VH-VL binders against Large ribosomal subunit protein uL10m (mRpL10). Designs and how they scored, part 5

Target 1, 224 residues: Large ribosomal subunit protein uL10m (mRpL10), of Drosophila melanogaster (Fruit fly) (q9vpl3)
Amino acid sequence: RGKINIQRPKAPHYERARVVAVTQPKYPELPKAKSCFKTRAERTQQQQENPYNEIIAREVRNWLDHSRLVAFFHLSSITADDIFRVRVQLHKQNLHLKSYGSKIIEQAVKNTRYEAIVPLFHSNHCIVFSPDPEKTAALLRIVRRVPQMVLLGGIVEETMLSRNQLVAYAQMPGLHAVQAQLVQTLSQAPGHLIQQLQAHQNSFVQVLDVHAKNQMNEETPKST

## First folded at step 1 (VH-VL)

Design a29 (framework fv_anetumab)
Fold by OpenDDE, second read of step 2:
Structure a29 (fold): chain C 224 residues (1-224), chain A 123 residues (1-123), chain B 111 residues (1-111)
Amino acid sequence: as target 1 above (224 residues)
Amino acid sequence: QVELVQSGAEVKKPGESLKISCKGSGYSFTDYWIGWVRQAPGKGLEWMGIIYPGDSDTRYSPSFQGQVTISADKSISTAYLQWSSLKASDTAMYYCARLGEYYYDSSGYFDYWGQGTLVTVSS
Amino acid sequence: DIALTQPASVSGSPGQSITISCTGTSSDVGGYNYVSWYQQHPGKAPKLMIYDVSNRPSGVSNRFSGSKSGNTASLTISGLQAEDEADYYCSSYDSSSTPYVFGGGTKLTVL
């Protein structure tokens, strides 16, 4: 009685094998979520000085020049669907999510004030542009729910900010709010000073009046 | 200046249909969500739903899903709230409000409010 | 069912500081920094006073401040004035049910 080798089950009878082959659910190969981001290999192939790269570089520059808020993100493994969802949400806040090759970015910012951002683009990245710096808080709140997007830094009102600085900026009241508060504070200061000065004067006068009254009472001879 | 102006007070009978409006001005109407909030007499605020006029994306509170219809006409910067058949329980003040920020998780806050539309439904 | 709990009423004298609490759960106030406060005077529309727990919109007095600890958010009004008499509503994102939920409201009386 041949020892049934449990580790190498005998091939099923030909008929059973046919039935199993036909009944095996052909799971459709999950469409390999084509990363909307070009593979490293695809990125390397595009490094040929393609006139198209110049056009894209110009586009990038245009975005940088017209944006008051620019945020740089590292992208971890993220699906195209997730990116799309995030993009839609950002778009509804007038935030524009773009992704460019590192070489294109380098070309775009070469000999410009933005040249310092080049080191941020060594890996998969995306950029969010906005004409409104007040949307910084909104941007950060949106991306907090996207763990695959890691904030690297940004540019706000032509100032380069670190990640921490950008977070801090988002927590600050808007410029107008701050200005309004300042004006309010400044407007209240004189009033308070005047009140304090008047209070002291009034107190002093009261003390003097009491003193004068007491002196008058002492000078009234007890007409025995 | 951002302003939301709502239509006037309505007095209706049960079973009647109604459509009230909210017109936005002073900002890009298509770039901000508009929400509707109900306040029954002497009661608190209730979130009903929001619409993005740019693409008419609409989201409802579960409590109001199927009970009302929210729509918008971006050409005239106007959002709408409508009932097909009013109930006495629909008697309330209705506010439209602009959502200042809309986050990935659908959270936000209302930064500007309309003056409200009083809807009275009585037999 | 009111998802966020507020005291029905709070009172204070002019010049005092008062605090209104808004208590939720880990699915709303406790889970997110998405708490807003609205002021509503009688017969008027609500006005945004605080957003994202502690941020003040432009035009809102610095007497109004917001904070959060655990599942409870707080609105503090310093230097109480007669014009502060109103209903105050907190709101928060809610991940469990309605995306946006309001508290029951607090009536503030200035004595």
Scores: ipSAE 0.020, ipTM 0.538, lowest interface PAE 6.3, mean pLDDT 83
Fold by ESMFold2-Fast, scan of step 1:
Structure a29 (fold): chain C 224 residues (1-224), chain A 123 residues (1-123), chain B 111 residues (1-111)
Amino acid sequence: as target 1 above (224 residues)
Amino acid sequence: QVELVQSGAEVKKPGESLKISCKGSGYSFTDYWIGWVRQAPGKGLEWMGIIYPGDSDTRYSPSFQGQVTISADKSISTAYLQWSSLKASDTAMYYCARLGEYYYDSSGYFDYWGQGTLVTVSS
Amino acid sequence: DIALTQPASVSGSPGQSITISCTGTSSDVGGYNYVSWYQQHPGKAPKLMIYDVSNRPSGVSNRFSGSKSGNTASLTISGLQAEDEADYYCSSYDSSSTPYVFGGGTKLTVL
């Protein structure tokens, strides 16, 4: 609704002439900054609070809340076909590649423990989400062959990790993997590993015997 | 650490069915593609197909599409190659091999190989 | 079917360098950096020697190197030794109907 398209109602000829003659504005007009017009800053702020952006920000928060693995990447120029193939391979490992604007990321993480990630998103970026932190190794294997994606860091089990810490986490064997490797070793060389374990036990017992004997010598009281 | 162990040699007659196996150990079986490669006597290597055990996604070479079935049982870390009806031309050494790192799901390389299963089909 | 072209045979003397070529098209060797080389001794399974054009797996001698120019990949073996006598196969990603194609193989003879 524009005021310039509305003609001001005209009073009867005699009444109009009289009103103009005897009335005079007594109060100064308010400047635009204090009137019905919004400043450039206020208009920009209203655009930043777009309802659509809040909906997408809620989507980002939902991904963060339901993911035990979140990895942040710088993304260099890559074709749509290439990123699609990367996405398909990641999806096979329950890894979900997403891209969001920097303002949306900032809005999603403001006033949360993850607000520190905002500076990571000032250039081209993407994020990989997964509910399964054991997929970190699979993620890094896939991305190793994608030079356009550069790992910046991540969040594992709600803990922020640097690039180096995330790489170290990926290389750490789980209890199940350690047990599987031990079983495999025992099946291929049944006597060898057991002999090594027994040798270590014997060494430990010898150390304990020496220590115990030394303690007995130290506690000898003054004889009278 | 990583090992692929294949089933033993087979001697069959034309028309018989056959299923050979490849058991993976020392790695996460569901996270790597397993491929099957054929080598006829005195001939070169022929890619037959690959399977991703985690979701059973299978891709075949056009030369072997419909001639063989590739499957996997992730509960026992074993991949299979199966024929419903063998022909004399199926006589060959069959290798299973694990695909290593890949950019596209189809662009891997075979980093570990099974010892091979010799299949002889004669009347 | 043979999708990649390799020479049927190549020969050299101990201490020399030899090169085996692997030629494809822009949809395989030329379009991607996904070329692998395998060594096969008689009666044995193939062994990965080179992957992604020029990378060596752990345990492979540094005498083996790989390169690519246009649609042709090359495997070079320096300081040739008797134990290098084997069949060599190249392989590449293929963006067409099959993701993997092998070369016809090259028999290396050390004289």
Scores: ipSAE 0.082, ipTM 0.549, lowest interface PAE 5.6, mean pLDDT 77

Design a3 (framework fv_anetumab)
Fold by ESMFold2-Fast, scan of step 1:
Structure a3 (fold): chain C 224 residues (1-224), chain A 118 residues (1-118), chain B 111 residues (1-111)
Amino acid sequence: as target 1 above (224 residues)
Amino acid sequence: QVELVQSGAEVKKPGESLKISCKGSGYSFSSYWIGWVRQAPGKGLEWMGIIDPSDSYTRYSPSFQGQVTISADKSISTAYLQWSSLKASDTAMYYCARHLSYDTFDYWGQGTLVTVSS
Amino acid sequence: DIALTQPASVSGSPGQSITISCTGTSSDVGSYNLVSWYQQHPGKAPKLMIYEVSKRPSGVSNRFSGSKSGNTASLTISGLQAEDEADYYCSSYAGSNTYWVFGGGTKLTVL
């Protein structure tokens, strides 16, 4: 594992936001004379300010900016234990299930390339983030058994994908491998093609596993 | 570079309270769950519970529910295991371990030996 | 309470292969592909050897391999070496009521 921290070994932006929230300073009562210099609009702005919403919105932007895979789901009623089970399965694959209020999502994506996602969040929703787009197939396998989570679409490598496009991405073999097999398999039983494509996908997954293991070892040298 | 450093050995009497710590470094602390595993002298490993430091969500083994409290302070990258009233049967080595999820206890602390005797 | 069953001990000679079994139920080992194996030398913390039934973390020798059939997971160590002598524990996710369970442990002796 350890993939989560590869892109960001230093404290993430949301960690600073949390420190600010925890260490909220104590302010003494302001002298009455100073309050006379504030307009009604300025006082109203101070009352409406919600630093915690902005902090959480920055966390959402951080997840969007540092994730190469983002999947959007409608979430139907689900028990705490069932969602925990799903969270466990996803987290194991470096897939991070997050839920944020619609207003916070709107605030986070306002004036960004991601603004188009706002309509997806007008009902119960959740988002899955990952730095690894190759985990799309694992994501869809896990969620297929969770009828309460309905895939709406996603973002892969900063490209917006519909539900059908994301499903196709997950099933995509190497283009050259498909082309290489096409001529010979068209005169064979169709079942042979599927088996050959699965073998190719398994080889690719093994290469990624080796790379992930090498990366984990490099990031954590032993001091013994 | 990923490291979990636990607090030092403790010697306590039955009925006393205790809080031991596990500090993570070299990774994003809130991105991984921290589990606690107990090992009684000469015995095997027992999973006690887990915490998600990002929201302090906890789950306990049925055997340890109500016997211990797991907490975390993500501002200092530290998880805690706490007893309100120790018993002689709490004498054990206590390990903290990082996992991406449940399956993988990928990095372990060095252990904290807790001895409870009259 | 012991949740997963392992043999108390196994032995082998250098260069040989051994297998350690870990038997659970349909609600843990049989239901999930979330089985991990840990090596523990005397006086030291456990070390992850295998996760997700058959995967190795970086730095673990390819002499260690894992598999699962039904309710039984297995750790196989090939080309036994003296430094493999240790206690080995399996662990499995056991569902949302139990969460995680360990096996009783197996002492490997290399003779």
Scores: ipSAE 0.006, ipTM 0.431, lowest interface PAE 13.0, mean pLDDT 74
Fold by OpenDDE, second read of step 2:
Structure a3 (fold): chain C 224 residues (1-224), chain A 118 residues (1-118), chain B 111 residues (1-111)
Amino acid sequence: as target 1 above (224 residues)
Amino acid sequence: QVELVQSGAEVKKPGESLKISCKGSGYSFSSYWIGWVRQAPGKGLEWMGIIDPSDSYTRYSPSFQGQVTISADKSISTAYLQWSSLKASDTAMYYCARHLSYDTFDYWGQGTLVTVSS
Amino acid sequence: DIALTQPASVSGSPGQSITISCTGTSSDVGSYNLVSWYQQHPGKAPKLMIYEVSKRPSGVSNRFSGSKSGNTASLTISGLQAEDEADYYCSSYAGSNTYWVFGGGTKLTVL
């Protein structure tokens, strides 16, 4: 009884192969949802031929250099209308949604501190720029309503953050609140220090007084 | 029609507190930010700060940080600018403006003249 | 402090075309293409004339146009009319803790 080699199934008989070939459900190629975004291949091809790639790369660098908040998103199947709605909403918040080709991003960040972001751009993506890191919470709130946008990570105050770290950052009190708390804490510190210093001095004086009193009592001769 | 109506002119003395208002109408008040702009007599426009009425998110120009307080009551579609202690140098026209996008203010209030004199 | 520089004054005759310049650093005018222009008549609130360098709000005359080259934005008023006499302010998004900056203003006189 020949060992059925499960790793190399014998090619079906010619007739069976024909039947299987004909009975394979031709799944209608899902109409490639005309992604409003040019396919990666189309983008790559256009980027190779465009003498303006350097100009666009420079633009990307400028955005990165002047933004204190940068968020990277994966885009699933999204319509142009949906993108527009999101852009308008973000725009009202001084959040700037941009989309660039992967090659352009690579060129833009090559030999820069931003080089680590290149792996994030392997699929359809968009970038949101903002000069205001406090808008992180607003950004996340807006994006939550857009299931087609998936947060991958970001840069806040020149620090690369993961998705989870960005979410955590958004939950933190604003810079001004933190500063106010710091000032309050610092303002209380001198008072405590003075109290502690005074307490030690007072304790020392008390000990000396007790010592002095004890010495005086010992020197009073029992007038027998 | 979109309209911003500001409170009337104020004459105050140094050291007094003041709160002026800007009421929006003809649009969803919570959907747009409100900025405040100062214009000293014979001088240019100065951005003071901005507020998102929806959550009271506020940002100030560095020059005005700690000098004024911007607030909003979305229930009555009103934004406020207030001083705890006025100075003579606070004498100016103050404008509220609706923020459309980025650096764009598309609708402006009529202005509130604040005069601080001893 | 990031500052936008405008000429203090410009003048023109009725029917002429005039241009007002607004020059900033690459970080403000040059980087984001976010330049707005406002018209202010004496004793009146500013009015938005141009936004995002060249876009015109509804109700603004087509005589007003905006452009940018490098770090300089320009407001052009064609067919100058007496009613155009006003102060004009450019504004731009300023990065870093300053969201908006205004130019010093330009007084336009119609001769």
Scores: ipSAE 0.018, ipTM 0.525, lowest interface PAE 5.8, mean pLDDT 82

Design a30 (framework fv_anetumab)
Fold by ESMFold2-Fast, scan of step 1:
Structure a30 (fold): chain C 224 residues (1-224), chain A 119 residues (1-119), chain B 111 residues (1-111)
Amino acid sequence: as target 1 above (224 residues)
Amino acid sequence: QVELVQSGAEVKKPGESLKISCKGSGYSFTDYWIGWVRQAPGKGLEWMGIIYPGDSDTRYSPSFQGQVTISADKSISTAYLQWSSLKASDTAMYYCARQSYDFYGMDVWGQGTLVTVSS
Amino acid sequence: DIALTQPASVSGSPGQSITISCTGTSSDVGGYNYVSWYQQHPGKAPKLMIYDVSNRPSGVSNRFSGSKSGNTASLTISGLQAEDEADYYCSSYDSSSTPYVFGGGTKLTVL
């Protein structure tokens, strides 16, 4: 308890496979029934003071610090069995699929060079970590078969990359050529990159909204 | 065995006062919130309010604030819902329910008290 | 407070799967993982079927599952049985001063 992730930057694969309710945490006894009925301000304060969140946030920081490849995805509704099978395929390639709450991610990257990524996580998301950036091509091949996962961007060799830049990285021959190209093309401010990633995410939301409206119109009775 | 037992059905006239009860047994009464839920004939569930018997902290739905009073007597493990002056529109089934200690949800429900107010 | 939006009715045949939606806002369903689902048979008190979006209490069939995407929570019932015919209500934490809000309810008919 309280260790960031002593041996490996690894969460239990079987913990939570999708957007589900938080498990019953193991931390000091509080009047839990009463805490469920806090006001907005009280709930915000309690979430900030939750020791469980700090422990998981440190795990996330450990993953970020020890992974040379981090990829961010929008995650649509997916069954526990389906996400588990994807997780197994990824694990065989030393790729680790993780899902963390937005508040935990915000807490993890606070006061770090990565805090600019927080806006990416205002909707359903998941993250893939790997110590091996050469696995980017394998990652994209696996995710190609999972329509519920939409690539938003990532971090490679401590450099934030857009979706297109990450795809280009996967196609590069060898590490020496890739690093030279990265230094050359990746001089953009993180804010501009984040704006591009947010725009892509907003476009995806727009597509879902249009689809929902089309479904509603299709079900509308034939009127005058 | 954990249970909530409510008082029996009531038939009243408009303008009369009424106090119905919900007695908890088989658990620590002061450690759980007790909520009140109204269901008008043929209608859905409406949350009325909730009380924490340990300190009498009470929260009401805006629709029921000032219309009813929720109270509890921890010495006899009983929660109450009361009206100073009943209206015909108060005709409904009234449920009490216990909020879970470990999660958000009402895990134990009373059998309900039917209140009928003449027209 | 405005109740959460549920379809008034839904129907299915035995053995089929159905889904009931529950739509709110970012201050209730969308903001928190505090969504519960209740089953009510005629003349009986409601029974908790799902809590905290997707968790089942002891004694509830695994045919019942819950999920959430954005401001919409869903209850899915697989392998429909005649006993599933009931009214279903969603409920969510409300981050305003009133901590509870119910959906309008959905009548499930097993054909």
Scores: ipSAE 0.000, ipTM 0.402, lowest interface PAE 11.4, mean pLDDT 75
Fold by OpenDDE, second read of step 2:
Structure a30 (fold): chain C 224 residues (1-224), chain A 119 residues (1-119), chain B 111 residues (1-111)
Amino acid sequence: as target 1 above (224 residues)
Amino acid sequence: QVELVQSGAEVKKPGESLKISCKGSGYSFTDYWIGWVRQAPGKGLEWMGIIYPGDSDTRYSPSFQGQVTISADKSISTAYLQWSSLKASDTAMYYCARQSYDFYGMDVWGQGTLVTVSS
Amino acid sequence: DIALTQPASVSGSPGQSITISCTGTSSDVGGYNYVSWYQQHPGKAPKLMIYDVSNRPSGVSNRFSGSKSGNTASLTISGLQAEDEADYYCSSYDSSSTPYVFGGGTKLTVL
């Protein structure tokens, strides 16, 4: 059971960083909407006062253990209405949108194979769970319509995947399990995954860029 | 009160086109998926497809893909099911139903539209 | 279209308890807790009676209960009443084909 050693990826070479910065499309600032999710501060405060933290942590563990697809998202300002819409869409696909405090997540995944996900929860975030890894493509399709949700990465068939790897996985033909293995093999640089995850944490702009790229891939796989 | 009201019974001939409607009221029409279910006389329920009126995202059952068109007009909170060319085998009761937000199921149903296709 | 398997008919006397089974596969009933039950009286639209295997919507009698074991979901009606005479359909999420798959339906007769 490969310990996801999320080592701090070395900062990309200065020149590469510059090129990426220049080539990133300037997306218009999303309208500042009131978040329907509790702020990190609010969640942290609630966790300190809640005697049921262990129960919630157990719930999180349960979701992780029973999910074959887990996706992590950064949330920008999103309205309750938007959340409602996306939740309905996700639910129809047996995709379950959840949000937990960072402390709860930490408690839930402590000393588990999922411990590597803790750094993803430094900002407003949500998690999508599914017992069906075949729904990865559907998940991506739905989330593309929600600019406020930025894909950070995920877990498919017990394999940690970067955003790019998840996208690639969704586009691959054949058995999802095989796809996940292939992506893992191709992603042999743990450093790249960490870099991508860190980049998403540090730059809201990067999140917007990913959204734009996802919009360009209009090729909805025709559900044959 | 949350309700779906469907258009009245239709009697058509083979080859004719038809569009039936389902109007939602008492809730935010754009926030819930609307599905269509066929029930042939004396037969069971068949899922046909579903539409999200908010963005007109539409999904079909493989059995009904290309056979019918599902659409919606959110301005009047109405979903539609249409045929370009009816067949005798299309004779059935057609129900629209709302997909629940809280669970995976149809929580609100229209009263049904009987479509009779005869020569 | 692969329908969920239900008995064609079941019968019971007033006051009795009856159970209707709904058998699917690991891609539907067995794979998910998204089983619903619908009651349909003659000439009427279906009514949701149970959702997510065992939950009752508001307004549904507590005489109706749902359960699941393996690939088989069950609807139990306790204290059978004359008004319970109807067709009952199970449904489930199906990962293999369509978002919804229905059972063939069961006619319940109250004797």
Scores: ipSAE 0.017, ipTM 0.521, lowest interface PAE 6.9, mean pLDDT 82

